# VH-VL binders against q9hc84r5073to5261: the designs that were tried, part 24

Target 1, 189 residues: q9hc84r5073to5261
Amino acid sequence: CICSMWGGSHYSTFDGTSYTFRGNCTYVLMREIHARFGNLSLYLDNHYCTASATAAAARCPRALSIHYKSMDIVLTVTMVHGKEEGLILFDQIPVSSGFSKNGVLVSVLGTTTMRVDIPALGVSVTFNGQVFQARLPYSLFHNNTEGQCGTCTNNQRDDCLQRDGTTAASCKDMAKTWLVPDSRKDGCW
Key: E = the ipSAE of ESMFold2; O = the ipSAE of OpenDDE; V2 = 0.75 times the mean of E and O plus 0.25 times the DockQ between their complexes.

## First folded at step 6 (VH-VL; framework fv_necitumumab)

Design s39 (at its last look DockQ between E and O 0.03; V2 from the best seeds 0.00; counts 0 for: pae E 9.9 > 2, placed apart)
Fold by ESMFold2, look of step 7:
Formats: sequence, C-alpha cells, structure tokens
Structure s39 (fold): chain C 189 residues (1-189), chain A 121 residues (1-121), chain B 107 residues (1-107)
Amino acid sequence: as target 1 above (189 residues)
Amino acid sequence: QVQLQESGPGLVKPSQTLSLTCTVSGGSISSGDYYWSWIRQPPGKGLEWIGYIYYSGSTDYNPSLKSRVTMSVDTSKNQFSLKVNSVTAADTAVYYCARETWLPEYGMDVWGQGTLVTVSS
Amino acid sequence: EIVMTQSPATLSLSPGERATLSCRASQSVSSYLAWYQQKPGQAPRLLIYDASNRATGIPARFSGSGSGTDFTLTISSLEPEDFAVYYCQQRYNWPLTFGGGTKAEIK
C-alpha cells in the first residue's frame, strides 16, 4: 500500500485512486481504524506555523506528522543560510539524521528529503517539504486504514471512505471530511 | 522527452575556474519532483557524484569537493550550472549533467551526453 | 560515506551466457540501490532501481536482487549489445556513491 502527494495538490491513495485536493488545514492522511499497531497516524499540515503570538506568517511550510505509540514525529523544512533544509522534530526536539528511538529511525538525505522508518511494521514515510510518499505493508494494514490516503484493500471501490464511514462519490469530496479542527486557523473548524 | 545537454569550454588552465551549463529541453527545470545533478568521470575511471541543485536554489555537494564547488539554477533559461574553482589536472574528466528523482529509491533516469573538460597548461 | 565495491572488475563471457555481477556496500543501504550500464563513448543508462525494479524500456533479461549490503545484477542471456561497463549506486544516504564498475567483455 503506497500513498503519495505530488505537485502540491495531487494525491494517489493506497490503492491507486488519483484525485486533486487543495486544502490549507491539517488533514488526516492515514490512521488505523482499529489501534493494532501502536495507533499509527499520519497528518499533513498544509500551513505549519511555529510562532504563536503573531502566528500565520505569510508563508508557512508544510509539515507531515507521524504519531506512533506515544511518539510524535514532525517532518518539516526550515531556512538555514537562505536555503530550505529538512527539520525533524522527535517529541518536539530537533534531531539529526541517524537518530533512533523506540523502534523509529529518522534520516535526512541531502538537503530536504526526510525519511522515517518503523522497521517492526515495515513502514516507510518520505517527505521533502512539498511532496510525500507513505509505504505500508498490506499484510499488516489491510482493511485497517482510513483518511485522505483511503483504504488499503486492493480495491479502489472503497477508497473514498469519509470520516463518517460512508463512501463519497469522489475522493475530493472525501478528503474534506478528514479535517483536523484547529480554531487558530481561519476556516479550519 | 526531457533532454539534457552540457556546454562549456573543453580546456581550462590549472588554478582557473571551470564553468559548465546544462540546458534542459522537453521539460521544465522548475519541478519539485526532481533534483538536477552533476557527475564526473575521469578518463578510464569510474563515476563520481558532484552534487545536485533543486529548482529553489537549494544545493548539496559531495563533501570531498564542497569547498571548491558551487551550483546555480536559472529557471528563466531552463538551465543549471556548475563551477569548480582552483582546478588541477585531477579535475580532468567527462562531466555529465543528470536528472534524479527526489525519492531515494529511484535513480538518475536522464543523462546528458557528457562533455570532456581537460585541465592543462 | 558508504563505499560500494563491485566484483569482478572484468567479466569475460560469450553471447548467450549468463552474467552475474556483484555489488557490496560497506553498510546496509536497504533496497536503495541502482544499476547503470555505460557503453563506450556514451553516458550511463539506468537499468535497475530500488535493487530489483527494471527501469522503463529495459529488457527482461536484466534482473536485480539483494538487499542490505549484498546486491547482484544478473543478465540471463548476454546479447552483443550488453558488453559494457556496469555501475551500482547506493541512494540510501548522503553522499550518493557509485561502485568502481564491472566491465563485461566478449570472450
């Protein structure tokens, strides 16, 4: 099962359904329906602003968040010497490439490409600040994923599963339902 | 079809700066899906990755060359460039530009034809 | 940096024979390995990515296998156009590194 986003707004679900979605909020990309594997969850924050008092800078980067067991891993980009570079926060603490804790390995390849591996689950998530790819083994996650990445069922018919458990006519309509409410962001409620 | 073509002088004197340009045709250099790379191959020897540039201007260089290398991108001309300062005879090589996918599991799928740069007095 | 070691340096075979080319990494690179073919006077061509996937337009006689530190490129039945130099490249960690190459020659 492979889910990806490219071109800033083009998604391919775990089962290969393509759709376009332009949202400025945080959305659930994937979460377990039943918490079998540490309640693995993936979120994409399309406007990740770190400053709070004067928040919502004109141009905040994207961040991909991974929740696994009690760990919170955030992949984003930051400006270093006038250039974008990858930034990985492990439980709110910046970490370097090669960091490993509690079965999670983080890597930075080159300038902005970031990878998180969870070897016990065969999970790999790659993000460069603009595009992402998430790999989940079908053998462990079949029939147990929901979110903007759809289902992992080898069947595109049920890929547009909405938050309320119904299937939308289009995955663009489904994707809206996976909003993570955030009253600090206008229209993300 | 995306095509890459190197251009620049074939002869450079020691201690000077070699400067090469790669022109991209049949596609746009302003793609978030790709890194734009330089690779060199001394005559009769293997391949050495020099580094890459992203269309935003972000770069990453082989540590062995980092102190002497700069790259730039000109999105309006659909070009990216390599400069190597203070060259010696050891910098004599065929220089290739290439496109590589940002995802690490893929490879360098488009290569230029290569241009020989000779460093000689 | 991750050192990639290819063996043998030269492989002398006849058309129709099976070729087996070895590539070893100094540390695990998972499946992030590519193979390239370079014919005389030409730029390299991507053959295999992600250790075992054929690039677009690559004939089925080329196959890649392995993971971790040991990788193999197999050419099941050599054609005359397959006599070239082959390079492996790890793409797991920075900096990206190539092996020294294996030259396939006509015996």
Scores: ipSAE 0.007, ipTM 0.573, lowest interface PAE 9.9, mean pLDDT 85
Fold by ESMFold2-Fast, scan of step 6:
Structure s39 (fold): chain C 189 residues (1-189), chain A 121 residues (1-121), chain B 107 residues (1-107)
Amino acid sequence: as target 1 above (189 residues)
Amino acid sequence: QVQLQESGPGLVKPSQTLSLTCTVSGGSISSGDYYWSWIRQPPGKGLEWIGYIYYSGSTDYNPSLKSRVTMSVDTSKNQFSLKVNSVTAADTAVYYCARETWLPEYGMDVWGQGTLVTVSS
Amino acid sequence: EIVMTQSPATLSLSPGERATLSCRASQSVSSYLAWYQQKPGQAPRLLIYDASNRATGIPARFSGSGSGTDFTLTISSLEPEDFAVYYCQQRYNWPLTFGGGTKAEIK
């Protein structure tokens, strides 16, 4: 199953349904319905502002977060000598390309394309600060995903599954229900 | 369909700056799906990747060209450009601009026709 | 940088014959390998991406295989328009690097 976002707002679900959604908060891209493989979860934060005394929300980059077992991996971008570079935080600590821990491998291709692999699960997530792709084996994750990436069922009819368990007529309507409540985000939807 | 077209002077003197522009038509350069690249090919030789730029301004350059390379993007004109400083005869080549998918497993799916740049006194 | 080596440098074949072109990487590039075709005076054209997937519009006679360090481009039955230079490119790590090319010419 492959879920991707392109053009900053266009999504293709695991079963190939396309929709457009412009969010400004943090949303669940994908999570396991039943915790079978480390309770794997993916989140997209559209304004990732590191905790600080001052913050310029308009300058906050996007971040893609991966929760796997007890680990938290954040993929984002940061300014280094006047240019954007990929930044990978493993349990909130910056790590370099080639780092691995507990079956999770991280890589940076060039300066901005970040990749996280979980080889035992055949899972691969790639992010460059603006667009992403997540690859999950159907054999392991079928009938066990929910979120903005939809269901991994090889059937587009159930792709727009909302947080409350109902199916929306449009996946754009479904996408907004995967908002993650976050007391640090004011005025988002 | 998307098309790319290189433009710039065909002759540059040694030690000067080579400046080229690529114009994108039939599609928007303001797309998160693509990197916009420069590749060169000396006469009778193989291909060398120079670097890419993303519509946000993010760049990656081939280390073999060191700090001599700068790329920029102008989304309002649907163009991106290449500057190579301090050129020598070794920089004589056909320069191609190309579109490449940001995902590594893909490739460079659209190319300009190329423009020959000769470095000569 | 990852060095890409193509062999042979030149293939002399007749139309209708099968062509097999090799590309080897100095270190594993997984499946992140593309093949390009270039005719004299023209820009390269993408043939194969992700080692084995044909690009849009590429005829079925072209196929790619391999992973890791050893890759092959196969043309099952050469057409006159297939006589060209073929380049492989690794996309696993930056800088992106190309092989030296294999020229397929009419014997």
Scores: ipSAE 0.324, ipTM 0.738, lowest interface PAE 3.9, mean pLDDT 87
Fold by OpenDDE, look of step 7:
Structure s39 (fold): chain C 189 residues (1-189), chain A 121 residues (1-121), chain B 107 residues (1-107)
Amino acid sequence: as target 1 above (189 residues)
Amino acid sequence: QVQLQESGPGLVKPSQTLSLTCTVSGGSISSGDYYWSWIRQPPGKGLEWIGYIYYSGSTDYNPSLKSRVTMSVDTSKNQFSLKVNSVTAADTAVYYCARETWLPEYGMDVWGQGTLVTVSS
Amino acid sequence: EIVMTQSPATLSLSPGERATLSCRASQSVSSYLAWYQQKPGQAPRLLIYDASNRATGIPARFSGSGSGTDFTLTISSLEPEDFAVYYCQQRYNWPLTFGGGTKAEIK
């Protein structure tokens, strides 16, 4: 099951359904319906405005968050000496390419392409600030995912699964239901 | 190394459907790392992106052509195809298929040689 | 869509001279800009990706620079085989769009 986003608005679900969606809030990209493998979840924050992310830049970049067991990994981009670079935060601590802890491996290809691997699960996630891809083994995650990435069932008919458990007419309509409410962000209710 | 080759009729009548196929060799089309794109170039003019298809069948088309364009993929044959309906003389062009990494950074790194399609009665 | 504008339309130079090609985007495309070379009767060939990185097999005389809206392709010393049409392409958003091209021709 492969889910991807290109250009910050073009999505392809785990089962290959394409749709466009642009939001300004944080959304659930994917989460386990039943916590079987560390309660894996992925989030996209369209405006990541932490001190670490904004210290060297006067903008709030997008950030992809990965939650696995008790670990929190944030992938975002920052400006370093006038150049854009990947910034990986492992439990709120910046880490370098090659960092590994508790079965999770992080790496950076080039300057901005960040990768997170969970070898025990065969999971890989990539992000460069604009494009992401999540790869999950069907054998482990089939029929147990929900979010903007949809279901992992090899059936496009059920891809537009909303938060309330119903299926929307379009995945575009589905996408907004996966908003993570945040009263600190205007319009993110 | 990966190679792409366009195939299809070089002549199409107005109002008919243009059909082309791109055959991929030297690698599998069933890769999550690539989008498979079509680009065209009218004689003496610039390049126009038509759209792409993912190995799963996911597509995106240029809005200028969306209403007339359909792409498909056949993983068993390692091919992907383009159809353009209701063609006119304006659709006369060299049509290219290309491999495109899913990361926007890397560009279209493999191209077919292109095939000329002429729309004429 | 993002409009890409290339200038000049035609560049007449002699072998050994420096060529400077401009590409401007109607809005910021960050560094997601590619340059392609196309010779007569051939498919385009990727020259530069991510605004400033040479593709595999591309000679060092080719260089790309810029970010945001303004980009430049430079050929430090033109070789006879470099006379061709060059296209820039933004890869920031859909639909992908090309510039109108710059034709480098022999003076």
Scores: ipSAE 0.018, ipTM 0.609, lowest interface PAE 6.5, mean pLDDT 92
ESMFold2 (binder alone), look of step 7: mean pLDDT 94; pTM 0.952

Design s40
Fold by ESMFold2-Fast, scan of step 6:
Structure s40 (fold): chain C 189 residues (1-189), chain A 121 residues (1-121), chain B 107 residues (1-107)
Amino acid sequence: as target 1 above (189 residues)
Amino acid sequence: QVQLQESGPGLVKPSQTLSLTCTVSGGSISSGDYYWSWIRQPPGKGLEWIGYIYYSGSTDYNPSLKSRVTMSVDTSKNQFSLKVNSVTAADTAVYYCARDHWFPEWAFDIWGQGTLVTVSS
Amino acid sequence: EIVMTQSPATLSLSPGERATLSCRASQSVSSYLAWYQQKPGQAPRLLIYDASNRATGIPARFSGSGSGTDFTLTISSLEPEDFAVYYCQQRYNWPLTFGGGTKAEIK
């Protein structure tokens, strides 16, 4: 199963349903329904600010967060000496390409493309600040995913699964239900 | 449809700088969905990736060429450029510019027609 | 860097025959592999991305398979226009690397 986001608002779910959604808060991209493989969860923060609680003149850079077992990995792009560079925070500590811990491997491809691999699960997550892709084996994750990336069932009819367990007529309407409630403290919509 | 076109001198003398420009038409270079790359092919040989640039100016280069290569982007002209310093006969090749569609294709989906650059006195 | 090895270097076949082209990576590239076709005097053309997905406009006779380190491009029944050089490319890590190419030529 492959889920992706590009163009800032264009999504393709694990079963290949396409939709557009423009949010400015933190949303659940994917999480396990039943915690079978370390309670794997992916979040996209469309307004990431490490120190600021509110945006003034412009939005903060995007961040993609991965929760696996007890580990938290944050992928974001920052400006360093006038150039864009990927920044990977592993349990809130910056790490370099090639770092690994407890079966999780991180790498930076070029200067901005960050990848997190969990080889034992066949899981790969890639992010460059603008484009996101998550790859999950159907054999392990089928019928056990929910979020903006939809279901991993090989059936597009159930892709627009909302937070309350019902299916929306439009995946755009489904996407907004995956808002992380506390992210509204940043003044997002 | 999007098209890419290479331009620049076809002959460069040894020790000088090779300079090429790729003009993008039918689409914007300022899209976050794409990286823009240069690939070269010496006569009768295979393909070698030179480097990429993102519309923000972020670059990365093949380590074999990194000390001699610079790429730049001009979003107002919808162009990106390649400079290779201190050229030798080994730099003689057809140079292609290409669009790297990050997803869903994860591949070079559009290529320029290529331009032959010969390094000789 | 990840080294990509293609075999055979030259494949001599007749129109109507099945062509099988191999590409091997020096380390796992998962499914991040693309195939390109290049005809004399022309730029390469994308055929297959993500190991097995056919690019827009590519005929159904072209198919890709494999994952990890071993990949195959299959042309089920060669047409005259299919005699060309084929390159595989890993997309898993920088620098991006290509195989040496396989030339499909008429027997």
Scores: ipSAE 0.049, ipTM 0.669, lowest interface PAE 6.0, mean pLDDT 86

Design s41
Fold by ESMFold2-Fast, scan of step 6:
Structure s41 (fold): chain C 189 residues (1-189), chain A 121 residues (1-121), chain B 107 residues (1-107)
Amino acid sequence: as target 1 above (189 residues)
Amino acid sequence: QVQLQESGPGLVKPSQTLSLTCTVSGGSISSGDYYWSWIRQPPGKGLEWIGYIYYSGSTDYNPSLKSRVTMSVDTSKNQFSLKVNSVTAADTAVYYCARAYWYDEYAFDIWGQGTLVTVSS
Amino acid sequence: EIVMTQSPATLSLSPGERATLSCRASQSVSSYLAWYQQKPGQAPRLLIYDASNRATGIPARFSGSGSGTDFTLTISSLEPEDFAVYYCQQRYNWPLTFGGGTKAEIK
C-alpha cells in the first residue's frame, strides 16, 4: 500500500483515492488499529506557506513524525548557511544519514529528501519538506490502518474512514477528523 | 505528453564552459513531484549521472564533477540548465536531461532526446 | 560510491529465447534499483523501477527481481525489438550510479 501527499494539500490514500484537504494543524496520517507491529504511527504537521492565513492560502508541511516501538523520529527541513537541508531527530536528538537503531534506518538523499526504513516490516517513509510518501506491505498491514491515508484494504469504499468509525461521503471530510487535539493549543484550526 | 528538449552548442573548446538548457513542455517544472537531472554518456560508454535540481532551486551533484558543475532552474520559462566549467576532451558526451519522480529518485521516466557535445580545439 | 556490476557484458541469443541479465551492487541497495533499455541513437527507456515494478507501457515479458545486492532482469521471450543495451541503476545512495551495461545481440 502507498500513500502520498504533494502540493501541500493533495492526498492519495493507500487504496488510491485522491482528495484535497487544507489543514494548518497536526493530523494523523496513519496509525495501526490494532498494535501488531510496534504501534506504527505517522503524523503530519502543517502550516501556512506565507504570512497570509486565509482559507484559500497555500499550506506547507512543516514536519513528518514517525512513532514506532516507543521511538519518535521527526523529519523536517531547516536552513543551514542559506541552504535548505533535511534534519532528522531521533528521540529528539539530531542524527546523520546512515544512522540506525532498533531496526530503523534513516538516510538523506541529496540535501533534503529524508528516508526512514524499517526493513523487517518492508516499511519505507520519505519526506522532503514539500511531499511525502509512505509504503506499507499489504500482507502485513491489510485491514489494520486508519488516518488520512485511509485503509489498506484494496477497497476504496472504506478509504474515508473517520475517527469515530464511520465512513464519510468525501475523504476531505474524513481528513478533518484525524486532527490531533493537542495541536489546537498552538492556535491552529 | 510531457517532453524534454536539450539545447546548446555542439562544440566547446577545452578550458571553456559548457552550457546546456532543458525545456519542459506538456507539464510544469514547478511541480513538487519531480526532480530534474542531467545525465551524460561518452561515445561508446555507459551512463553517468551529473546532478539534479528541484523546482525550489535545491541541487546536488556527482562528487566527481561537483567542483565544475552548476545547475539552475527558471520556473517562468519552464526550463533548467547545466553549466560545466573548465571542460576537457573527457567531457565529450551525449548530454540528456531527465525527469524522476521524487520518491523513486532516481528512476528516470522521461528523457530528452540527447544532445552531443564535443570538446575539441 | 556504490559500484554496479552487470554480467554478462554481451548476451548472444535468438528471437524467442529467454534472456536473464544480472546486476550486482557493491553494497545493499535494498529494492532501490531501476533497469533501462537503450537502442542505438536513442535515449534510455525506463523498464523497471523499485527492482520489480514495470514502468507504464512496458510489455509483460519484462520482469525484474532481487533485493539487496543481487538483481535480475528477465525477458521471457525475446522479440526482435528487444536487442539493445540494458543498464541497471541504484538510487539508494548518492551519487546515483549505473552499471556498465549488458548488450543483447542477435546470434
Scores: ipSAE 0.006, ipTM 0.567, lowest interface PAE 9.9, mean pLDDT 86

Design s42
Fold by ESMFold2-Fast, scan of step 6:
Structure s42 (fold): chain C 189 residues (1-189), chain A 121 residues (1-121), chain B 107 residues (1-107)
Amino acid sequence: as target 1 above (189 residues)
Amino acid sequence: QVQLQESGPGLVKPSQTLSLTCTVSGGSISSGDYYWSWIRQPPGKGLEWIGYIYYSGSTDYNPSLKSRVTMSVDTSKNQFSLKVNSVTAADTAVYYCARDQWFDSYAFDIWGQGTLVTVSS
Amino acid sequence: EIVMTQSPATLSLSPGERATLSCRASQSVSSYLAWYQQKPGQAPRLLIYDASNRATGIPARFSGSGSGTDFTLTISSLEPEDFAVYYCQQRYNWPLTFGGGTKAEIK
């Protein structure tokens, strides 16, 4: 199963359903319905670059977060001397390309393309600050995913699964139900 | 719809700089979805990746060429360019520009027609 | 860098025959593997990406398989227009690297 986001607002679910969603908060991209493989979870932080979430400012991806077992990995892009550089935080500590811990491998391709691999699960997540792709084996994750990336069931009819367990007519409507509350929720959907 | 076209001199003298430009039409180079790459192929030989550029100006180059290569992007002209310094006969090749996508695949999905650059007296 | 080895260097077959082309990586590249076709005087053309997905417009007779270090491109029944050089490319790590190519020629 492959889920992607590009152009800042365009999504393709694990079963290939395309939709456009312009969120300004943190959303669940994918999580296990039943905790079978370390309770794997992916989050995308889609807030504005300015301090106010309600400002009519430019939208930019902030960070993609991966929760696996007891580990937290955050991928983001920072500006260093006028040049974009990837930054990977492993349990809140910056790590370099080639770092590995507890079966999780981290790499940076070029200067901005960050990748996290969990080889035992065949899982790979790539993020460069604007485009993300998550790859999960159908054989391990079928019938056990929910979030903005939809269901990994090889059936598009159940892709728009909402947080409350019902399916929406459009995945755009489904996407906003995967909002993760945070301390700045006053400007969030 | 999207097309790439290489342009630049077909003959370059040894020790000089090889300069090529790729013009993108039918689509915008100012997109977070794509990297833009140069690939070369010496006559009768295989393909060698030279480097990529992102519309923000971020680049990376093949380590075998990194000390001699620079790429630049001009989003207002929808173009990106390649410079190879201190050329020798070994740099004689057909040079291709290509679009490199991550949206649903990681591959060179669109290629320019290629331009032959000969390094000779 | 990851070294890509293609075999055979030249494959001589007749139209209608099945062609099987091999590509081996010096280390695992997962499924990050692409195949390109190049005809004389032309730019390479994307055939297969992510090891087994056909690119837009590519005939059903082309298929890709494999993962890790061993990959195969299969042409189920060769057509005259399929006689060309085929290149595999790993997309797992940078620098991006290509195989040396397999030339499919008429017997």
Scores: ipSAE 0.069, ipTM 0.686, lowest interface PAE 5.6, mean pLDDT 86

Design s43
Fold by ESMFold2-Fast, scan of step 6:
Structure s43 (fold): chain C 189 residues (1-189), chain A 121 residues (1-121), chain B 107 residues (1-107)
Amino acid sequence: as target 1 above (189 residues)
Amino acid sequence: QVQLQESGPGLVKPSQTLSLTCTVSGGSISSGDYYWSWIRQPPGKGLEWIGYIYYSGSTDYNPSLKSRVTMSVDTSKNQFSLKVNSVTAADTAVYYCARDSWHPDYAFDIWGQGTLVTVSS
Amino acid sequence: EIVMTQSPATLSLSPGERATLSCRASQSVSSYLAWYQQKPGQAPRLLIYDASNRATGIPARFSGSGSGTDFTLTISSLEPEDFAVYYCQQRYNWPLTFGGGTKAEIK
């Protein structure tokens, strides 16, 4: 199963349904319905700000967060000597390409393309601040995913599964229901 | 149809800088879903990836060339460029520009025709 | 860097025959492997991405398989236009690397 987002607003679900959604909050991209493989969860934060008196909302980059077992990995971009570079935070601590811990491997391809691999699960997630792709084996995750990436069932009819367990008429409508409230983002939707 | 076209001098003297430009037509280089790359091929040899650039200016280069290579992007002209400093005969090759995407077509899905650069004299 | 080794260096076959090309990585590249076809005087053309997916417009006679370190490109029945050089490319780690190529030539 492969889910991807490109152009800032275009999504393709695990079963290949395409839709467009423009959100400015944090949303659940994917999570396990039943915790079977470390309660794997993916979130996209469209406005990830570090604490700063001078921080401007328009300057906050996107961040993709991966929660697996008790670990939290954040992929985002930062400015280094005038250029964007990938920044990977492993349990809030910056780590370098090649870091690994508890079966989770992180790497940076080039300067901005970050990748997280969980080889035991065949899971791979890539993010560069603008596009993302999550790859999950159907054999392990079938019938056990929900979020903006939809269901991993090889059936597009159930892809627009909403947070309340109902199926929306459009996946754009479904995507809105996966909002994670963030009190630091005034007026986000 | 998106097309890529290389341009630049076909002959460069040793120790000089090799400069090439790739012009993108039929699509925008400012799209956040693509990387733009240079690949070279010495006559009769295989392919070597040089590096890529994102429309924001973020780059990465093959470590074997990193000290001599810079790439830049000009979104107003829909172009990206390659400079290779201090060239030698080993830099003689056909240079290709190519599009790389992270979408279901992810690989080098569109290539320029290639331009031969000879380093001699 | 990850070293990609293709074998054989040359395949001498007749039209209508099945071609099997091998590509091996010095370490696991998962399924992040692409195949390209290059004809004399032309740029490479994408055939297969993510080990087994045919690119748009590529005929069904081309198929890819494998994962980890061992990959295969199969052409079920060679057409005259298929005699070309084929390259594999790993896309798992930086720098991106290509195999040395396999030349399919007419017997």
Scores: ipSAE 0.006, ipTM 0.553, lowest interface PAE 10.1, mean pLDDT 85

Design s44
Fold by ESMFold2-Fast, scan of step 6:
Structure s44 (fold): chain C 189 residues (1-189), chain A 121 residues (1-121), chain B 107 residues (1-107)
Amino acid sequence: as target 1 above (189 residues)
Amino acid sequence: QVQLQESGPGLVKPSQTLSLTCTVSGGSISSGDYYWSWIRQPPGKGLEWIGYIYYSGSTDYNPSLKSRVTMSVDTSKNQFSLKVNSVTAADTAVYYCARDSYFPDYAFDIWGQGTLVTVSS
Amino acid sequence: EIVMTQSPATLSLSPGERATLSCRASQSVSSYLAWYQQKPGQAPRLLIYDASNRATGIPARFSGSGSGTDFTLTISSLEPEDFAVYYCQQRYNWPLTFGGGTKAEIK
């Protein structure tokens, strides 16, 4: 199963459904329904690219968080001396490209392209602030994912699964329901 | 259908800068679905990836070439370009531009025809 | 960098025979592997992506298999136009790297 986001707002679910969603909060991209493989979870923190906060304004996601077992891995794009750079925090501690711990490998290529691999699960996640890609084996994760990336069921009809367990007619409407409540900022939606 | 076409001088003197442009037609370079890459092939040898650029201007380069390579994109002209500084005879190669699909194909799905660049005095 | 090794370097076969080409990665690349075909004087052409998926327009006689470190490209029955150089490429990590190529030539 492969889920992608590009241009800061365009999504393709694990089963290939495409939609556009411009959020300004933290949302669940993917999480396990049943905690089988370390309760794997992915979260995306959205921001406006400029100070102009309008509904049509471009989005520049700034952080992607991965929770796996007891570990918290945050992939962040930040400004250093006027240049965008990737920063990976592993349990709140900055780590360098080539770091590995508890079966998790991290890489930073160039200045902003960050990658996390969990080889035992065949899981790979890539993030650079404009593009996100999560790759999960169907054999391990089928019928056990929910979030903005949809269901990994090889059936697009159930891709727009909302937090309450119902299916929305539009995946844009579904995406709104995956808001992380405790992440709400003033003016966030 | 989308097509890519390389252009630039076929002969560059040692120590000079090699400059090539790839023109994209039949589709927009401003698509978030693709990276745009340069690959080279010295005569009789294999393929070497040089680097990519995204329409936002984000780049990554092969570490073996990183100190000498710069890529840029011009979305108004639907073009992206490659510059290689301080060239030597080792830079003689056919240079290809390619569309780098990360979804769903995860491959170089469209290639230019290639342009031979010879580094010679 | 991830080193890709292709074998054999040269494969000499007759039309109608089955061709089996191998590609090994120095570390796991999951299924992020592509195969390209290159004929003399031409740009490479995508054959297989994500280890086993045929690209648009590629004949059914071409198939890819494998995952992790070991990959195979199979041509079930060679046609005259299939005599070319074949390259594998890992798409798993930067820098993107290619194998050294396998040349399929007429015996």
Scores: ipSAE 0.007, ipTM 0.491, lowest interface PAE 13.9, mean pLDDT 85

